# VH-VL binders against q54qk4, part 9

Target 1, 195 residues: q54qk4
Amino acid sequence: MNLSEDVLKGIETLSDEKLINDSVFKHIIDTCFLVILKKKTESDLFDNKAVSSVDTIALKQTFSAFIVFILESMKINYDQSSISDLLEEHKLSSSRIDFISNYFKEYRVAIRKHLSVTNFHFPHIIDVNWRLDLFMKSNAVEKLNTPVYLINLTTEQEENVKGKVQFAATLDQLQDLVFKLRDAQKQIERSSIKS

## First folded at step 21 (VH-VL)

Design u03
Fold by ESMFold2, look of step 22:
Structure u03 (fold): chain C 195 residues (1-195), chain A 120 residues (1-120), chain B 108 residues (1-108)
Amino acid sequence: as target 1 above (195 residues)
Amino acid sequence: QVQLVQSGAEVKKPGSSVKVSCKASGGTFSNYYISWVRQAPGQGLEWMGEIIPIFGTANYAQKFQGRVTITADESTSTAYMELSSLRSEDTAVYYCAREREPSTDYFDYWGQGTLVTVSS
Amino acid sequence: SYELTQPPSVSVAPGQTARITCGANNIGSRYVHWYQQKAGQAPVLVVSYDSDRPSGIPERISGSNSGNTATLTISRVEAGDEADYYCQVWDSDSDYYVFGTGTKVTVL
């Protein structure tokens, strides 16, 4: 599990039973799981009487840290004993560890399915059209002497909802875009093996 | 698909106590509030209190404060409601109930009810 | 204390519409839930959060909530709709769950 120091500190805040009593603890954990499932939003964290006694910054940090913890645990398929051991290392009581573990057990399948559906909602490019315009006028200059390409990207979401992205670019700008896309692809490829 | 199964009907004398059980199956027990709701013959529903089993914390309606004790046993997935100093007015069907999802304010799962009759 | 008042009874002919009210001051600022209870049975949730229907509840059962009145509407009433109906809220001031007084729906 590769969690930052800030995330681990935020998780350890859940062990402070004087700052985060059991009612507040339940509310935070409930909200984390329900936000990941898109059944609640971050505003629901603050619209509860139980949390009125807790500093807003501490709430946000703990909530955000636990969201990251859930997502990373799901990504690496962390088992229940590993979750429990990590939480024990960060001083959570047995009842709080069991509370969290019960929700992982109950919601693991639903969260995994939701994350899969979210990935399928990215727009994807299905067509590219372009034309060259040597005389395109701009507000900065009345006449351009350099070639300008009008690029039209046709996009589609899973529900067959089509969209368009249009922009103008010089050849130099198109070359730079291609290099940036290749560099991004290489960085993603190198980072695909993360531990 | 949570199921709540309650203990059988009881006949009690005034001044005694009754303890009704509510056994949960088919889901997570410990993370959810279990409420107790009663209904006197021909009357409406009356919320008595609740417990969150994993923390053991109970909350009682003011009317029942001091007479009702709500507990839970995680190892058996069973909640209990004990009502003391029984009177004839406590004759009712007692239900346990809980929410389907966390952080809701309604009851989607109900036990079958337990009739408690207080008679001399 | 917060109290939810319902009419004691509503009589309706088959195929007609039954409307069951739940009255309280400013109830429109709260979420109202509705339960159906048939004789000898536990209550069954039929509407949550003013207007949401749990799985298995027919479309002809609907809810609304505004001002001082929440309303459960049963369209095209059938004999199987004959039951007692209760509204319910959670009262944040007392931290109590409050049930309405109940309405007996009789299908003629």
Scores: ipSAE 0.478, ipTM 0.753, lowest interface PAE 2.5, mean pLDDT 84
Fold by OpenDDE, look of step 21:
Structure u03 (fold): chain C 195 residues (1-195), chain A 120 residues (1-120), chain B 108 residues (1-108)
Amino acid sequence: as target 1 above (195 residues)
Amino acid sequence: QVQLVQSGAEVKKPGSSVKVSCKASGGTFSNYYISWVRQAPGQGLEWMGEIIPIFGTANYAQKFQGRVTITADESTSTAYMELSSLRSEDTAVYYCAREREPSTDYFDYWGQGTLVTVSS
Amino acid sequence: SYELTQPPSVSVAPGQTARITCGANNIGSRYVHWYQQKAGQAPVLVVSYDSDRPSGIPERISGSNSGNTATLTISRVEAGDEADYYCQVWDSDSDYYVFGTGTKVTVL
């Protein structure tokens, strides 16, 4: 299974028993499965006193990572042994591996059934095209008679299933967007170091 | 469907200890908290504590802290509640209980109850 | 400690509606659950906070929660509804499960 480094790091965070005690561990895992089953929301992740000791960003990253892990595992119908091996590789204790494995076994059918009718995957940006338009009238552009850039994002939801997202932006707006994205990236990096 | 079957009634003397068992069947045992709730005759329900079997971590109500011990055996899917230094006030029906889904914070399944009578 | 207060008893005629209250500060912001306990039996969950009705529980039994009071409503009461009823919450401050004082419902 091809998981991103970020996802793998998130999984590995679950092995840190100092950061993630058993109570927190259970809460995270429970919430992940229940969110996937649409029984809880992401906000419920924070409705536990035990998680107050965990950095919010780290908690969110770990949560998100494990969601992806569950979903991808279910998508490819990953077997129990493979799940266990992967978790062992990332240094989870035997009890924690068993805990997760038990839930995979218990909820496999329900989750796969649910996934057959719902999509939890966001499209990925796979290409970006842009052009300069001097005359574009768009509600997204506040300044009139200024050059605007028409941006076309090519997205992919599934293999060979492509979509497009279009928007217009001035140079300043684009610079602002880039800045915010870079900032977000830095925040992610910082949280990864802390975990 | 999960079933919880408890051990039989007990008669104990003051100062002694009692250990009640709760055997679970029909579902995953290890991942779910087992709670113990007691009810004195003619009184309400009182939560005593809980355990998550797979981790062995138990939580107790403050009232029973130091006097109650909750344990679990995963191999037999059995939870235990031991109450020491028994008093007449401990005369009650003791229930084990469990939630159906994780982290719901309510009890879908109950044992049949175990009457513990403390008398001199 | 967080405490849930219920009336000790409620009497209702068959076919009428019984309302059992559970009072506590800001209970409206908590998930409240209800149990029915018939004489000599273990409690049975009759109302949970989530939309899923417990199996075998009739639609005439419902729960509501607002302000400082949660209410269990039993419509078209039957003789079989005679029981003790308990509200319950999980208190995040103490990590305790808290039960109400209980209400005896008598069907006249």
Scores: ipSAE 0.836, ipTM 0.896, lowest interface PAE 0.6, mean pLDDT 90
Fold by OpenDDE, last read:
Structure u03 (fold): chain C 195 residues (1-195), chain A 120 residues (1-120), chain B 108 residues (1-108)
Amino acid sequence: as target 1 above (195 residues)
Amino acid sequence: QVQLVQSGAEVKKPGSSVKVSCKASGGTFSNYYISWVRQAPGQGLEWMGEIIPIFGTANYAQKFQGRVTITADESTSTAYMELSSLRSEDTAVYYCAREREPSTDYFDYWGQGTLVTVSS
Amino acid sequence: SYELTQPPSVSVAPGQTARITCGANNIGSRYVHWYQQKAGQAPVLVVSYDSDRPSGIPERISGSNSGNTATLTISRVEAGDEADYYCQVWDSDSDYYVFGTGTKVTVL
């Protein structure tokens, strides 16, 4: 199975029993399976005081990585032995491997059904175009009579499957967005260095 | 569906201990918390504690801390609740219970209950 | 400690609607679940916080929360609805499962 380095690192994080105790481990794994089954949302990951001891970015990365692992495993109908072997290679304990394996056994059919009807992968931004509109009257803009930037994002979900996302922003809104994205970037970079 | 079958009724003397069993069937045992809830005659339900079998981690209500021990045997899919230093006030029906889906905060499945009578 | 308070008893005629309340501070912001317990039997889950109705539970049984009160509503009450009913929450402050004091529903 071809998993990215980031996904594998996320799986390996689950082997760190000092960072991820049994309670946190269970919560992460439970939430992953339940999110895939549309029983919970990602926000529920933080609805447990046990995870307060874990860095938020690290937690999100681990969560996302394991989601990908579950989905990719089920996409190729990975057998139980192969799942266990992969987890063992990444130094998870026998009890944690068994815990995960039990859920795969229990939810295999349900997950595969969901895969057939739902799309869990997010598109990537591959191009950005923008123009300035000086006369745009939009109820969605808080400030009237200010220049508005129209932003067009070209996205790609699969090879040759392109989408478009369009939104409007004032200069201030755009600056705020850029700031938030830069902040996210910095946090991700910091997290990658610490791991 | 999951079925929980508990051990039979017990009659105990004050100061003694009782151990009640709960055998699970029809689903995954190791990954789900088994809780113990008791009900005194004519009274309400009271949560005592829980265990996740695969990790062996047990949590207890403060009221029973130091007096109750919850254990599990994965090989037999059986959970146990032992209550020591029994008092007349411990006379109750004891239930084991578990959730259907992981990380829910309610109980889908219940044992039939075990009556424990403490009398001199 | 977090406590859930229920009326000790509710009487209702057949075909009418029974409402059982469960009171606590800001209970409307919590996930509240309900159990039915018939005489000599174990509790049965009848209402959970999620949209999934337990198997075998009729649509005439429903739950709602608002402010400081959760309510179990049983419409078109039948003789078979006579039982004790308990509300329940998980208290994140204490990490305990908390049950209400229980309500005996009598069908007249």
Scores: ipSAE 0.876, ipTM 0.928, lowest interface PAE 0.5, mean pLDDT 91
Fold by ESMFold2, last read:
Order: sequence, then C-alpha cells, then structure tokens
Structure u03 (fold): chain C 195 residues (1-195), chain A 120 residues (1-120), chain B 108 residues (1-108)
Amino acid sequence: as target 1 above (195 residues)
Amino acid sequence: QVQLVQSGAEVKKPGSSVKVSCKASGGTFSNYYISWVRQAPGQGLEWMGEIIPIFGTANYAQKFQGRVTITADESTSTAYMELSSLRSEDTAVYYCAREREPSTDYFDYWGQGTLVTVSS
Amino acid sequence: SYELTQPPSVSVAPGQTARITCGANNIGSRYVHWYQQKAGQAPVLVVSYDSDRPSGIPERISGSNSGNTATLTISRVEAGDEADYYCQVWDSDSDYYVFGTGTKVTVL
C-alpha cells in the first residue's frame, strides 16, 4: 500500500498514549468509520469533552489521516494481518491495533457497499478554498507553531448534486499533494497519448 | 444482532458481595462500552458504571465508587459487575446494557436482568 | 449531579394524548432519549436524539426538547402504552449517564 509520509505521521500520532488516551482514541476511530458509512459527520468528532484536551489541528489531522488509511486499505483490499503489520510498524499498541482490526472486520462489507454505490456517480471538483492557520496548542506548556492549511473542496455530481470535502494539511503535506496530483495528471496524459 | 445473557438470581446476606455476569454473543464484544444499570423494586433506573473491554478501562458513578468493580474477559465475551459491602437497599434488578452503534450515548441492547436480594 | 425530573404519574383516557415531561436546567442543549418499560421487562428505546424514532416505533409516539423541558408525546393512547417511561441524557460534565425519575402512564 502507498501512503504519503504525512498520512503515516497522522496514523503514528494515534500511538502517542500521552496525547491521545484510550477514550479519545476510541472516539476518533469510531467517528472515522461512522463518517465513511454516512452515519456521522466531521462535526461529531468535536462533540466529546475528552477531545477538548487535544489540539484542534492535531485532532483533525489525525482524523483525516485515518480516513485516508481506511479508504486506501479498502481500495487495496488489505487483510487483517497486513493492517496489523502496518500499524505495528507505526508503534501502535496491541490493544489499539486490535481495536482497529475489529472494526475493519465488522465494517468491511458495509464500507465496500457504500464505496461501490459512490463509484458509479463520482463527483468532480468545481471550487477550492483554503486558509492558513498558524496558531496551535499541542500541550499544557508550549505552543506548536506549525502552519496548517485548511482545505475545502466543493464538488458536483452529474445531476448538479453539490458536496464538500474538508481536510487539514501542513505545508509539507500540501506540497506533496500538489506533486502527486501533478504526477497523476502526467500519467493520465501519457496514457491518452499512447492509446 | 447482539444478545446479552446474564447470570441467575442471587440471594445474599448484608456485608457480603455479589458478582453478576453478562455474556455477549452475535457481534463484536471488545470495542463497545458495556454499562450496568440497576433498578430497586418499584424504583427507577440508576446507572452504575461502564467498561470498555479491549482497554479494560472502567468508569463508575460517584455513588458506587469504592464498592463496585466492573471487569471484562475478551476471550469469553463476558462482562462482570461486582458489588461489595451489600446492604438491604442494594436489593434490585441489575441490567447490563450496550449501544448498538459506537458513540450513540443511549442503550439499545439490554440483558434480561439479574435479581439480587439482600436479606438476613 | 445533573438531575432529570419527571412527573410520577400521568393518567389518560384511551384515544387521548399523553404528554410526559423531563425537566432540567438547559436540557434543550442536550440530546434526550426515551425508554418504555413494561412490567417485568427490560427498557425499550422509543425515542433517540430528542425526536428520532427507532424502527418499529409508531409515529404516534414523538419527542421534542427545548429550553428546560423535553417532552414525550403519545397520541391516540392505547392500552398497550401503559408502562413506565424514562428520559435519559449523557452528562458531558460528569461523563455519566443520567435517567429521569420515571413516569407511570396509566390508561383509564
């Protein structure tokens, strides 16, 4: 599986038991799976007192990274042992790995069904909006001054159905995204020329 | 479809303890909070505490702090509630309960209840 | 602790409307859930998130929540509606689940 460095960093944040205790961990993972299943929204991530101790930017970055992890794992059809191995490589404890693996077992079929329906009517991007946020609190003593871009993509489907995709990215993550999109564009252009 | 099956009725003397079991079947056990709720005869429902089995973390209502212990065994998909220093006012039906979906803050699945009678 | 107050009883004639209140300071800012409990049985969820009905719950049972009062409304009451009714919240300040004092609905 090919995950960006920034996605892997977001996943590894879930291993920091001092920053993310078990109740916060459960809430993040629950929300990730339920958002993909259209049973919750991103705003539900913040509707929990336990997460108030975690920096908003870090919380959203970790959430977004894990969403990507779930979707990529489903796309490649990663089995339980592969998921466990990846998470172990990124320092998650055995109980946290098992928690995630249990949800993959429980929700894999339902997620695949949702993805199959969505894939028949793939939305396209019609607008991009972003802002830079430089003010961060990551612990009780120090402020983390890492610039973060809050990205909003407005989408549209064939029948003029509009939607939004929101995520947070550091400058490094944004540059990597731009590079990968440029590279994908080149591969599409090369395939069209050769066909 | 989750089923919660509890241990049978108990008759106990004051000052003793009781341990009630709640066996889950038909779904994932370890990832979900299991709560314990009691109801004295002719009285309302009273939440006692909860556990998340995979982490082994319990949270207790203040009224029961120091007297209640909630545990779970993942290998048997069974949660336990132990109440010590029993008094006559602890006579109640004890329920285990669980959410159907994660993070829903209400209880869909209920055990059948376990009557605990405390008398001399 | 956060307390949810319900009237001890409500008596209603068949075909009429029963309204069961659940009172607490600023309860309208919280999600309220409602349970029906018939004699000798475990509670059954009848309303979630103030006004949502689980599958199998008839439309004549409804909920609302605003200000300091949440209300469970049972329209066209039937004999089968005779039960105890409890409201419930999750109290984010204490991280506890709180049940209301309970209301016995008697169908005359």
Scores: ipSAE 0.555, ipTM 0.791, lowest interface PAE 1.9, mean pLDDT 84

Design u03
Fold by ESMFold2, fold request of step 25:
Structure u03 (fold): chain C 195 residues (1-195), chain A 120 residues (1-120), chain B 108 residues (1-108)
Amino acid sequence: as target 1 above (195 residues)
Amino acid sequence: QVQLVQSGAEVKKPGSSVKVSCKASGGTFSNYYISWVRQAPGQGLEWMGEIIPIFGTANYAQKFQGRVTITADESTSTAYMELSSLRSEDTAVYYCAREREPSTDYFDYWGQGTLVTVSS
Amino acid sequence: SYELTQPPSVSVAPGQTARITCGANNIGSRYVHWYQQKAGQAPVLVVSYDSDRPSGIPERISGSNSGNTATLTISRVEAGDEADYYCQVWDSDSDYYVFGTGTKVTVL
């Protein structure tokens, strides 16, 4: 399973009984599964006295991390023993591991059905067009007398649904974008290679 | 579907105790609060307390604090309510109840009820 | 000591509309749930969250909640609607569940 460091830290936060007592733990996990099943919303996480003692930022980060954990576990069909082993590695108690494992067993079929019907995919970039212009013209931006690139990304979602993303960038902004994309590509390659 | 089946009726003397069981079937037991609610003859419903089996944590209504003990056995999917120092006014039907889905504040699964009669 | 007050009885002719009230200070800020209990039987949830109907509950049964009064409404009353009805809230301050005093509905 490929989980980011932030997601793993959020999961390990669920092991801290001083910060997250059993009542708060149950509320967080309940809300995660019910939000995925579209039976509750994210606001329900904060509308409960059980969580009033927990730092709001930490609560949101832990909730978001566990949502990602559920979705990734479903995507790769992570079995019950693998879920338990990962949670034990991150120091959750046996009762908390069993709580989570029970919900995976109970909700796995329902979640898979929801993901099948309401499947979400990011649009794929299938073509790139660009042109250079000497300045960016708009009502808000005057003549800059600097190179401006107009970028057009042709996208596709669900195989046959086309779209486009259009933006303008100066040379410096485009170089920064390329640097960030190259860095992200290297991070993806590193995380995808098993060693 | 979840089904809650309770132990049979009991006749008890004042000053004794009673322990009523509630066996769950047809679903997950350990992750859900189970509540105990009683109803004296000709009277309304009265919440007594609850337990979350997987953590073993029980909460009691103030009126019953010190007299009621609620426990659960995960291996048998059974919850128990024990009421001590029985009085004649404890004569009632005792129900176990739980929610169908977590984090709701109502009860949609109910046991059939257990009549406890306290008489000399 | 949050109390939910209901009238002890309501009598209604078949085909008419029965209204069962549940009164408390500012009950409109709370979610109210309703149960039907027939003689010798366990309660059955008929309305949740003020106005939601569980599966299998007829559309004739509806709920509302505002101000100091929640109301359960039974339209086109039938003989089978004869029962005791209870409102219920969860009190977040005490962490208790509170039931109303109960209303016996008699179909004439």
Scores: ipSAE 0.556, ipTM 0.797, lowest interface PAE 2.1, mean pLDDT 84
Fold by ESMFold2, fold request of step 25:
Structure u03 (fold): chain C 195 residues (1-195), chain A 120 residues (1-120), chain B 108 residues (1-108)
Amino acid sequence: as target 1 above (195 residues)
Amino acid sequence: QVQLVQSGAEVKKPGSSVKVSCKASGGTFSNYYISWVRQAPGQGLEWMGEIIPIFGTANYAQKFQGRVTITADESTSTAYMELSSLRSEDTAVYYCAREREPSTDYFDYWGQGTLVTVSS
Amino acid sequence: SYELTQPPSVSVAPGQTARITCGANNIGSRYVHWYQQKAGQAPVLVVSYDSDRPSGIPERISGSNSGNTATLTISRVEAGDEADYYCQVWDSDSDYYVFGTGTKVTVL
């Protein structure tokens, strides 16, 4: 797994039992998993007496680092032994490693489900219709009747759920749109070849 | 769904000790606080203390400090409450209880209760 | 030593509304939870976080909390509502859980 140095430092902070005692540790980890599951918000991290004596910036940095750790672990399907080994490398005690591992085991399926549902799915374009039309921009008589293309995109987000996107574009704007779409396709193609 | 099953009723003499067990099933045991709550006959509910099994850390109500010991065994998913120097006033039903989700401040899962009778 | 005071009993006719109070200084700044306990049974959570109703709890049971008083309201009372009711908070200063003194609801 490739975690940034800031994330790894935040994870290693969870090993400092003088700074983060066991009750604070439990609260941080509980909140991380519940925020990912959309059952709590970041503000719930601070709504607890146990954490009120901990530096707020350090608390938020550690919380944010562990959120990233959970999400990256899910992305690469990091198994329980790999999670344990990484946490041990960063000096967490066996009881703290087991605490985290128990929650990964308990919540892995639920987190995967939430991540798949919360992935944004753009409408898929299934039909394109257009016509050339003429439109006055202002009341200026010179340079009137600039050609404008009326574009209708028929979209489908889910089976039987259709939508329509309508816009007007000059020929130059349409060419720019096509160029940007082709450039975006090439960027995606280059990323796929290298990954 | 978590289920909490407690040990059976006990009759004790004043000055002795009692140890009540609470076996959890149907979920992760070690990461959750287990609380003990008692209820004397005809009286209300009284929180005694709690433990988080994986860290072995217990927190006791002031009234019971020095007489109560709460422990947990992760390998058997069982919490224990031991009350020493028993008095007749300690006659009660003793419940174990647990939250459904972490970081809540209420109890959703309750054991069936264990009657402890201290007879003089 | 944060204490939650409830009336010892409330008597109510079937079909009427029972209101069970839970009093403490500034209780409105805390989350109040409510339990129903029928004879010989363990308590059952009926309201959490002042007003949230767990799954399976009828909509006739509701809660509110403001100022120095939290209230559990049982509308259209039925014989099956006869039980003891307890409020509960977590006291952040002591890190203890505190139960109210309990209210016996009798359906006439």
Scores: ipSAE 0.455, ipTM 0.747, lowest interface PAE 2.7, mean pLDDT 83

